# VHH binders against ATP synthase subunit gamma, mitochondrial (ATPC), part 14

Target 1, 283 residues: ATP synthase subunit gamma, mitochondrial (ATPC), of Arabidopsis thaliana (Mouse-ear cress) (q96250)
Amino acid sequence: ISTQVVRNRMKSVKNIQKITKAMKMVAASKLRAVQGRAENSRGLWQPFTALLGDNPSIDVKKSVVVTLSSDKGLCGGINSTVVKVSRALYKLNAGPEKEVQFVIVGEKAKAIMFRDSKNDIVLSVTELNKNPLNYAQVSVLADDILKNVEFDALRIVYNKFHSVVAFLPTVSTVLSPEIIEKESEIGGKLGELDSYEIEGGETKGEILQNLAEFQFSCVMFNAVLENACSEMGARMSAMDSSSRNAGEMLDRLTLTYNRTRQASITTELIEIISGASALEAAK
Below, E stands for the ipSAE of ESMFold2; O stands for the ipSAE of OpenDDE; V2 stands for 0.75 times the mean of E and O plus 0.25 times the DockQ between their complexes.

## First folded at step 4 (VHH)

Design e23 (from d06 with Y101F S103K S105E; framework vhh_8dlx_2)
Fold by ESMFold2-Fast, scan of step 4:
Structure e23 (fold): chain B 283 residues (1-283), chain A 124 residues (1-124)
Amino acid sequence: as target 1 above (283 residues)
Amino acid sequence: EVQLVESGGGVVQPGRSLRLSCAASGFTFSDYAMHWVRQAPGKGLEWIGNIYYSGSTFYNPSLKSLVTISRDDSTNTLYLQMNSLRAEDTAIYYCARLPKFYKWEGTRLSFDYWGKGTLVTVSS
């Protein structure tokens, strides 16, 4: 191994350490900006669960799995995790009389799932988290999905943020108005709505449609923010680990460089001594 | 090249019905959800409804009782049936396609192709 080779490796490792430290700071800053919004958005959809019910095990003919991933990598296992959960949901909900399709958000899940599931993907959207999103913009995305994708149940897969070292794979279910109406006709929870007088001329079906659409927007807004927090936290953690590893490698390379340099000086000294001895013998 | 060509517009009397057609070419029509959108003079775009690739429909609630959307995948044709036409239905009607794979814009539905439109004038 030459001194020059070691020096070149040291330069490369120093550059990696600098880049990973910068990326960690960027991720930490973005996490601070979005964390409060994510936590506050958890309250948006909870009232709908009480009114419309939470039935994740409901047996339906058409399920759509909405997979939330990132556009950029270097964020640990968050993207592989949502893909794994989405594939498990496909297996659980598919059958001879049951159809399962995917809506993919983010470049990373798109790249993975296009290889073996492309025919089951009805919609993919990338660059959602390129700029900070507000509720109004996410409601437009939710509306886009509702107007382009047919379903009986939506299964939204995302990483719920707990801490920078703990992300919880989560599935939130939203039922179509048609399924909710069928449940109401059988005498489910929504039978209570028949007792209310509705002013303004809207039908019960129209009210259920509006409630389901608003519920989906609220759940999507929370899910997108939760996943963004988890991405930033995971990236911060990954970059911190990479930076520490680069530092350790740099320390080892510095020792190797010093040893190689010392050995070279010793060798040069031996050559000088030998040469001087040869000259003295010749005189 | 993707093309959407609307036809069937014209002058119609109030209370009459009209059927618009949209001829699609240059893509696998049966793989896409298709939409109808209109624009009245001096007003913004109004989404009318869509038809999924399965044939199921989703309508603007304000227009649900007045319109029916259908498709014929064997002829790559999209239809809009309008009943009980009113003066306020006077507009240029467009058929439009949503892409299956796109980058987020954040402002509205990201239609990738539109027809040139067909004018419907409701006048006595």
Scores: ipSAE 0.447, ipTM 0.677, lowest interface PAE 1.4, mean pLDDT 82

Design e26 (from d06 with Y101T S103K S105E; framework vhh_8dlx_2)
Fold by ESMFold2-Fast, scan of step 4:
Structure e26 (fold): chain B 283 residues (1-283), chain A 124 residues (1-124)
Amino acid sequence: as target 1 above (283 residues)
Amino acid sequence: EVQLVESGGGVVQPGRSLRLSCAASGFTFSDYAMHWVRQAPGKGLEWIGNIYYSGSTFYNPSLKSLVTISRDDSTNTLYLQMNSLRAEDTAIYYCARLPKTYKWEGTRLSFDYWGKGTLVTVSS
């Protein structure tokens, strides 16, 4: 509308463009730092799938859904997506004789799910990715989860990194030793564990317990790194989109400013000409 | 109001055992993980161990062989059993509640409520 108002809007939009470009660069740098670690961590848990089986749809009485989200926003739909998947798992696994509990990682899922599902949340942890994580730190968190809840199945919900414009909502299931033992008696595939050497006098049940705990730590470590990659990639994409949109808006505002300024100059010129003509007509 | 009250401290001779109690009130005790923490004179806080609401325990590896944590949910009481006490165990002992929500700090020292502490002096 006024030239001054348009100038002020242009200045605001240009500031947004600069901030979003800076945030994109930070996200890109952080993605570069974590991507290799995430890809390498995929190899850590794949042998457990071969050894312990893959049963993502197994029906059990006690499920614990571990929901991984970010602490900071501006990362597209990654957090809303993981919450939706977690809610779907709740509906799928809940029943009159069935219990579903949530473990929430990250501030964003916590904020959403505390409003809707507070009574089912047994643990919430934030700021896990404030500093680069190592396996030992994630192992401590995994141990805390395992000791706080009784489970038949752990359902880990995270965003697997595919690209900066694509992440795949993923659910990884870890079964309790009791469920694994029952399944192995039916299928016989885990009977191959009888061929493994037992050290320190540990029973087969103790070995299965240790394997399940180690599997959960490995899957959790990969899941946390994958989700961190997806967060950074989504933030890069979101910031890039915001920066481009701000640039387009700035271009449109520049045209408006130039047209308004040109119109103002034309009006002033007409007033000057009219005034000079009126003055001439007067004398 | 949430309240945690430790008791059972006092002067004890080296090599003896001592059991501390923590009486909890003002909240549903059975829903929370509980911790024991100590502070020796002139030193920082040292985490001893915890007991989850499931009854499972996790101890500081340096203290694992010397302590046992237990709980009685029917009386809202937390216990710390200490064996083979040494002069180095002289400290103020606190019970603390772990919130259901905490910030990751690499440890479990993000407590929301603490007791006033009970002094344990190991001397002859």
Scores: ipSAE 0.290, ipTM 0.585, lowest interface PAE 2.1, mean pLDDT 80

Design e27 (from d06 with R97K K100R; framework vhh_8dlx_2)
Fold by ESMFold2-Fast, scan of step 4:
Structure e27 (fold): chain B 283 residues (1-283), chain A 124 residues (1-124)
Amino acid sequence: as target 1 above (283 residues)
Amino acid sequence: EVQLVESGGGVVQPGRSLRLSCAASGFTFSDYAMHWVRQAPGKGLEWIGNIYYSGSTFYNPSLKSLVTISRDDSTNTLYLQMNSLRAEDTAIYYCAKLPRYYSWSGTRLSFDYWGKGTLVTVSS
């Protein structure tokens, strides 16, 4: 029966609308909790950019692309976007005597990139964002990467949070101490470091190693917070769209239900009239 | 199945040197960074250092002058050379590697593959 089929569809759509509204509220709450920390963490890496320079286009023999994604879906195109940027970086940095490897954070990018890039994935970590993110947790992840992955440059791909409706695919580059030292011979910034007193008998290489590690931790902390904010914002937007689409579908189904109901009433009236006429003819 | 088997431990006198070995099997040894970790009696785990697949090494700064890590990819063997042994170097020494794919929600020390360990006792 058409009326019952339409009623059942209306129930399903109403349930979807309720669930998507609830999911939007949860995402909004989580965004509120993380947004301030993400914005404040932008200040953590800026001093290193001033000291070590901006190197988005630096050409090196070994690049490692760190792709930040979510573990859960329903967050628009944020995961497909970082995968596209990561693949573009692979093409730009791969070549004769040049290699590119991937470090994947999050289940969604892992699933996508396992299809055609599995041999280039040197490390993947999932469920990082299961508990609220903190610096200590991200510092440990950074340490895992540094102790197990060798590179000339790390290219961190994430979604920078701009607003609830706007997320900016962003690439942050962190250089190995060897590359920083070569750049300092070409440029003036680290040449100035040589003029300062080095305390404790530490070598210049050891100081640069410590600075690079700390920079990576700071950049990673900001990047994972930014990506978490973008995930929540995108989920809010996706749930809002789904809720509005469900509302429109419900309106169309309500119209169909009313039409089906009216047709059924008309049929019943015709049957009653026909029955009465047949009874009258028989008399 | 990944297996790591440490050997070379024993009783040594203070000031002497010792070399530990770790025999690896069940994975492509030459593709992985390898680690040495120790645990002294009644204390937590202490990371000693690593060696990347390239042969480059990174050491715990507190131990850098006292240890050397090397590898032989032809025999799938990892080595730890210890010099000027002290009583505080008494510990069980473990060979370890990070799994290529892991979940953060598990036990936080990021090594799924540990050897049984080899005991080093520094005693006069």
Scores: ipSAE 0.516, ipTM 0.765, lowest interface PAE 1.2, mean pLDDT 81

Design e38 (framework vhh_8dlx_2)
Fold by ESMFold2-Fast, scan of step 4:
Structure e38 (fold): chain B 283 residues (1-283), chain A 125 residues (1-125)
Amino acid sequence: as target 1 above (283 residues)
Amino acid sequence: EVQLVESGGGVVQPGRSLRLSCAASGFTFSDYAMHWVRQAPGKGLEWIGNIYYSGSTFYNPSLKSLVTISRDDSTNTLYLQMNSLRAEDTAIYYCARLPKYYSWSGGTRLSFDYWGKGTLVTVSS
């Protein structure tokens, strides 16, 4: 029956409204916990950019695109956006004698990219932010990538947090020590480091390797925290929209229920009156 | 199904060389970076080095001059060549592989999923 169908829909929509309000509150709480750390982590890697330079357009033989996504959905377009940027980078860096591979962080980008790019995925990790994120955790992930993935350039794709209503797709490039050393011979900013005295048995190559590894860890830590903030902000926005939409739908269903119930009562009353009148006329 | 079997360990005299082997099965060996890790008695795990699918190597700086890692993709075999063995090199040696796809649930750890049983190297005077 129509009245029962409308009543059942109202119960479902009330549940959706309750759940989305709760999810918004959880996302807001998690954003508060991580936002300050994300903003502070921006300072960790910027000195390396000043020292080693920012060369996002460097043409190399082996590029690895690191795609940062979430494990859970309901966070707007953040995951589809990083996948689109990652695919664009693949096309820009692919060519004869050139190799492009993907490292994927998060279940959502993994699910999307497994459909058409599985052969190019060298590593994927999920559930990174199941527990509160810290530098040690991300530095181990960075080390996993460095020890299992060969590259000339790493291109880290993430959503930089600007505000709860604005997220900026961002690509940060980290170069291998070999590429950095080659660029320093051309008279880049690293050439100034050559003027300093190096103590003990440490070679220039060893120092560059240590700096590049530390830079990568710092950039990854910032990128992961930025993406986590953007995920929480986008989820707050999505849950707020869903909650409002559910409220509007509930209001419309309530009107429909009242009209349907009124119509049903009227129809039943008409049938009773008509039946009684017919019986009375027959006697 | 994935299996790693180390061999070549035993008792060796100080100053001599030893080569360890790791036979891999149950996966496409040529697609993976492979690692050597050791654990000395009463100590934690120490990463020795890796070899990428390309054949390029990356070593622990403290061990770089003493070891060489190589691979034979035609036989699915990983090798660790150790030179100038010292008493402090006494350890159980493991070959290891990071899974291509994995879940991060343990926090901060070395994320190797597939380890061999290990092979014992004892450097005896």
Scores: ipSAE 0.475, ipTM 0.717, lowest interface PAE 1.3, mean pLDDT 81

Design e39 (framework vhh_8dlx_2; at its last look DockQ between E and O 0.02; V2 from the best seeds 0.00; counts 0 for: pae E 3.6 > 2, grease 27.5 > 24.2, SAP .693 > .668, placed apart)
Fold by OpenDDE, look of step 5:
Structure e39 (fold): chain B 283 residues (1-283), chain A 123 residues (1-123)
Amino acid sequence: as target 1 above (283 residues)
Amino acid sequence: EVQLVESGGGVVQPGRSLRLSCAASGFTFSDYAMHWVRQAPGKGLEWIGNIYYSGSTFYNPSLKSLVTISRDDSTNTLYLQMNSLRAEDTAIYYCARLPKYYSWSGRLSFDYWGKGTLVTVSS
């Protein structure tokens, strides 16, 4: 191997190290920005979920699994994990007289799930992660989802942010008004509504509809932000790992370069000495 | 005094459209959700749908006919547009007001009704 070849490879590896380091820093900056938003959003959905319930084990006929993923790669296995959980939910909730449909958010989950679950995908939305979405945007997304699906239960699958190195796949469940009402009759959480006076002349059904829709939007908003945090964290970790690996490779290549150079110099010296000796002998 | 007066009923042929009106007086119309209910001969009351003060509408999913409920708060008028009428749509149609306040555990009932308008769908 020529010294030049080794040098060229060193340059290439060094460039990779620089790029990944830069990407890590960018991801870190973005994480800081979205993390505050995610934390603030945690209180938004909680009152509604407390009131209406989050019952992931509820047995219903129609389930819609909303799979949240990233649009961009280089974020480790967070997207594969979400897909795995989504598929598990499908298996758990599919059966005779039961229907499970997918709503896919993000390019990465779409790319994976369209390979084997295309017929079960009702809606796919992409290009959402260029910037963290605000509530208004997520609300529109939520409305679009609701317009295109019939459900007894919405099951939102996303990565909850714990730390840069830890993500928790999470499922949040939003129930249809009809299911909420049925559950309340059996002694569910809706008993708390008895303490409230209804204002405005709306029916119970209308109120439940509005509450369920709002809950869904709030849960989606939080989920989107959590997922964004997880994405940035995962990307930081991935880039850091890549940068370190590149550094190690660079060290190895440096050793190789030095060895190759020394060998070359030695060979040249031997040739010069041998040539000089031959010339002297000929005189 | 609260009054609700339905109008627009009559005899129509199948496939035709009909628009019913309900004139409200004696209360702040814009503050209340208004409902349409019908009663076919020999049958019980059937809820058709309603419109909230915000303009949001809800309909009975069991309805086979296309219906649209609207309101004009400037004239205190509630409307029911019915399209592609069938013989099964023959009924007395009532507008009704829902109370502004009620308890969740309580029985929900309409506090005021119109006298109704008869719609007869016949060939």
Scores: ipSAE 0.080, ipTM 0.273, lowest interface PAE 3.1, mean pLDDT 88
Fold by ESMFold2, look of step 5:
Structure e39 (fold): chain B 283 residues (1-283), chain A 123 residues (1-123)
Amino acid sequence: as target 1 above (283 residues)
Amino acid sequence: EVQLVESGGGVVQPGRSLRLSCAASGFTFSDYAMHWVRQAPGKGLEWIGNIYYSGSTFYNPSLKSLVTISRDDSTNTLYLQMNSLRAEDTAIYYCARLPKYYSWSGRLSFDYWGKGTLVTVSS
């Protein structure tokens, strides 16, 4: 191995170290910008749970798993984790006369699941984070899902942000208005509503539809913000580890450089002496 | 090659009914939700409704009492039944498909359209 090859590798590793340190700082800045919003969005759906009830384990015929992942990598295991949870949900909810389909958000889960789950994917959206994340943007996506994906239950799979070094795989469930109405007819909170006159000219079905649309928008908004925070935190940790590894590689390469340089000088002197000796012998 | 071909348009008297067809080819029709959209002369596009492969439908609220969307997966055909036609229903009617895989641009847009079929409601 030549001294120049070792030097070139040292330059490459040093550049990698600089880049990963910069990527860590960018991820930290992005995390600070979104973290408060994600934390504040956690309670958006709580009033709807109090009104509509909450039965995330309800047995339905058609489950749709909404898998939230990142578009960019280098963020630890957040993407593989949501894929694993999504596959587990598939196994738990599939069966005779029961089907499970996927809606995938983000390039990384799409790439992983496309190999073996392509026929179960009904919708795949990438580059959601290309524009600033806000409620209006996410509510448009939520509305598109509700209008174009048939479901009895939506299972939103994401990484809830806990800290820079920890994220919590989380499943949030939203039921279709038809399932809510069916389950409530027996004696739920909406059954109590039936004891009173419904005013405003809207049917119970229209009211449930409007509530489910808003619930899903709120749950999706929180889930997208949580996943963005978890992505940035995981990226910070991954970039920190990469920078430390690059530093260790530089230390080893420095030792190799010094040893190779010494050996190269010695070998060069031997070759010069040997060549001069061969030339003299040939005379 | 994906193709959507509408038919069944023409001149019809107010108050009558009309059924439009959309023949689909070049893709697995039974895997997609399909949509109807119309455009009246000099106006923008108006979404009429859609139908999932399961038969579930959603409609533009302003039109839901006037239209019915159905599909026949054995013939790869999408239908739009329109009743009690009015002069304001004069438009070019399109069938359209939404993509399953797309990059988000702030809205979901149709990737394939039919040629359209003209419906003229004239007294």
Scores: ipSAE 0.253, ipTM 0.570, lowest interface PAE 3.6, mean pLDDT 81
Fold by ESMFold2-Fast, scan of step 4:
Structure e39 (fold): chain B 283 residues (1-283), chain A 123 residues (1-123)
Amino acid sequence: as target 1 above (283 residues)
Amino acid sequence: EVQLVESGGGVVQPGRSLRLSCAASGFTFSDYAMHWVRQAPGKGLEWIGNIYYSGSTFYNPSLKSLVTISRDDSTNTLYLQMNSLRAEDTAIYYCARLPKYYSWSGRLSFDYWGKGTLVTVSS
C-alpha cells in the first residue's frame, strides 16, 4: 500500500461525500416544494370516491394497473415496491376471461417491467417529473389514458408520503362509468347518486362519464404528488446515509494516510543515516 | 415508417352525408386506439371521438348525433361517417394516434397525424 494509492482513494471518497451532501440538500428543497401541494390535493378526490365508490375488491373483466415510478434512481426501494404491488395486482385480477394491462409512469418501472411484461404494457410515459408537476399536466396525462386505454377498473399504484423514512404503498381504484352504472342498478352502494335529482337516460350517463373523468384526474394528481414526495424523502435518506458512510471512510483513510506517510519518512531517514554510516565506516 | 393518410374530403352541400377514410401503415393498427380531430378555419383543434382497439367508441358530446367512427383492422382503415352536415362543420379533418411509449418532454398532442382532408360545407 503506498501513500499515493491512499491519497487517490481519499480524493474519490471526498468527491462522493460532496456530491451526496449536495444531492441531499436538493432533494430536501424539492420535498418542501411538493409536500404542501400533495397535502392540499389529498382532499380533492375524496368526495368523488364517497359518491361513486372505489370497491378495491370488485371483480371485473378488464383491469388496468397504473404504476407510478420515478425517472431517476437513488431513492431507496420506492420503485421496486410499486412494481411488486403492480405484479401482485396482475395475478389477483388475471383469469381465463379476464384481461390485465399496465400503464407505466416513469423510467424506473418501465425498465423493470419491460423485461417480462412488455406485451401487457399498453402505455408508457417518461419524464413527467422533468418540470414541476401541476394539475393541467396531470389532467392531460389522465386524458391520454382515458382516450387510449379501455378499462372496467383503473388501479393506481403509488407511494403515499408519511415521512422521509415511511412511505406507504397505496392502491386507489377508479371505476368506469359502465361499472358504476351496473353497481347502481343493483341498488346497493351508489344509492346516494340518485338523491342528486340526476335526469334519466343519456343525461345521467353523460354526468357519470364527466364525474368519472374528473375523479380520475383528481386521484391521479394526488397520487403523482404523493409519489414525488416519497421519491424526494427516500432520496434524502439514501443520500444522508451515503454521505455519512463516505465521511467515516474518509476519516479511516486519513488515519491510514498519516501512518503510511510517517512510516515512509522514517524509512527514508533510516536509509540516509545507514548510507552515511557506511561511507564513514569505509575509512 | 408510421403513416396516416386521410381521404374523402371535398365540397358538400348542407344536410348531406360524407364518409372520410384514414389509411394506416407502418405499425400494428389493431393494437391502437384511433382518433378523429378537426380544425375549423381560424379555430383550434376539436376532438371528434375515438375508437378503441376493441371497437368500442367514445364521442365528443357536442358531435354525438352527427358522427359515427368505425374501423376495419383487415385493411388497416379508420372511418368517420358524418351525417346532416352544417356550414360549421367546414374544417380540415385529421386522423391521429398516440404512441404506446413516449417521453412527456417530447409529447405533442397525437404525435402521428396525417396531412388532413379538407371538408367544405357550402351551397
Scores: ipSAE 0.592, ipTM 0.795, lowest interface PAE 0.8, mean pLDDT 82
ESMFold2 (binder alone), look of step 5: mean pLDDT 82; pTM 0.822

Design e40 (from d06 with S110P; framework vhh_8dlx_2)
Fold by ESMFold2-Fast, scan of step 4:
Structure e40 (fold): chain B 283 residues (1-283), chain A 124 residues (1-124)
Amino acid sequence: as target 1 above (283 residues)
Amino acid sequence: EVQLVESGGGVVQPGRSLRLSCAASGFTFSDYAMHWVRQAPGKGLEWIGNIYYSGSTFYNPSLKSLVTISRDDSTNTLYLQMNSLRAEDTAIYYCARLPKYYSWSGTRLPFDYWGKGTLVTVSS
């Protein structure tokens, strides 16, 4: 191993250390920007759970699994985790007269799921995070999904942010107006909706459709922000680990460089001494 | 080459019915949800409704009682049936396809292909 080879490796590792430190700072800055909004958006969907109930196990003919992932990597296991949960939901909701389809948000889940589930992917959207994540933008995405995807239940899979070292795979369920009405008829919590004041010009079906659309927008807004926070937190953790590992490697390479340099100097000195001794012996 | 060609527009009297057609070519029609959109003179685009590949439909609530969308996958044709036409239904009607895979642009219903439209005029 030559001194030049070790020197070139040291330069490469120093660059990796600088880049990973910079990426960690960028991720930390982005996390600070979205964390407050994510926490505040949790309040947006809670009233719907109170009104419509928590329906994770509802049996329906057509389930759509909305898988939220990132466009860029280097964020630990957040993307593989949502894919694993999405595949489990597929198996749980599949059956002889049942259909399960995927809506994929983000490049990473798309790449993974295209290999074995492409025929079940009805829609994929990438590069959402290139623009600011505000309610108006996510509402447009939610509306696009509703107008292009048929469902009885939407199962939104995302990483709920807890800390930079902990994210919680979470599934939120949004029911179609038809399913909500059917559940109401069998004595569900929606029986209480009949006690609310309804404007004379609106049908029950129109009210339920508007409610479902608004619920989906609120849940999607929270889910997208939660997933963005989890992505940034996981990236901070990954970059911090990479930076520390690069530092340790640099230290080891510095030791190797010093040993190689000393060996080269020693060899040169031995050759000089040997040459001088050979000349003396030849007299 | 992907093409969507609307037909069936024209002048119709108030209260009458009209059926619009959209001929699709250059792609696997049966794999896509298809949409109808209209633009009245001096107004913005108004989404009418869509039909999923299964044949199920989703309509703009303000138009639900007045329109029916259907498809014939054997002929790659999309239909819009309009009943009880009113003067406010005067518009250019477009059929449109939403891409199955796309990059986010912030645009509501970012259609990748549309027809050139067919004009419907409701007048006596």
Scores: ipSAE 0.460, ipTM 0.695, lowest interface PAE 1.3, mean pLDDT 83

Design e41 (from d06 with S110G; framework vhh_8dlx_2)
Fold by ESMFold2-Fast, scan of step 4:
Structure e41 (fold): chain B 283 residues (1-283), chain A 124 residues (1-124)
Amino acid sequence: as target 1 above (283 residues)
Amino acid sequence: EVQLVESGGGVVQPGRSLRLSCAASGFTFSDYAMHWVRQAPGKGLEWIGNIYYSGSTFYNPSLKSLVTISRDDSTNTLYLQMNSLRAEDTAIYYCARLPKYYSWSGTRLGFDYWGKGTLVTVSS
């Protein structure tokens, strides 16, 4: 192996180290920008849980799984994780006279799920977080879903952010107004819902429809921000690992370079000595 | 190439009814939810309602008692039935759909509008 080959590898590894350090800094900066917003957005949907109750395991005829993923890779296992959870939910909710459909956000889950689940994908959107995420964008996406996809239950799959080394796959359930009324009656929460003021020509059903739409927008906004934080944190960790590995590789290549250089110097010395001896022998 | 052609507009008297049609081509009509949207002179777009691929409908609450949306998948046609028309219902009416797979853009508001719409004038 020549010293030139080792030198060329060292240059390549140095470039990888530089790029991964830069990517880590970009991810860290983006995480700082979205983390506070994600934490604050938790307050938007939590009141609905108190009002409408928790029904994550409700058995319904039509489930829609909303899978949140990233458009870009190099973010550890966050995308494979949400796909795995989404597929598990499909199997859990599938059955005779039951329908399960997917709504996919992000290019990575779309690419994975198109291979074997394309017929069950009713809607997919990519490049949502190309620009800084805001409530208006996410509420339009939520509206797109509600007006183009029919459901009894929406099951939103995302990575909840806890720290740069801890992401929790999370499923948030939003129920249709028909299911809310049915569960409210069974659960004995009729008095809570009846406490709401009803004005004009709106019925209780219309009010519940508006509440469900607003709840979905709020949950989606939080979920999208949480997933964005988890993506940035995972990318930061992945780039840190890649940078450290590049540094170790550079150290090993430096040792190889030194050994190869030492061997070359030894060979040159032997050739010089041999040449001098040959000249002496020829006399 | 996706194409939507609205028809059935015209001048109608207040209190009468009118039915609009939208002929769809270039895609599998039965796989898509379809929408009706209108724009009154000098105003923004107002969403009227939709019909899912299943046939279930969802309406703008302010218009619910006045309109009915239906579809005929055998003819790739979407319908909007309007009753008790008022002067304020004067608008250009558009049928619209969302692509099944799309990329978010800064100018997109969730709908793909095709065709020029059909004008409904409620007068006298």
Scores: ipSAE 0.465, ipTM 0.706, lowest interface PAE 1.2, mean pLDDT 81

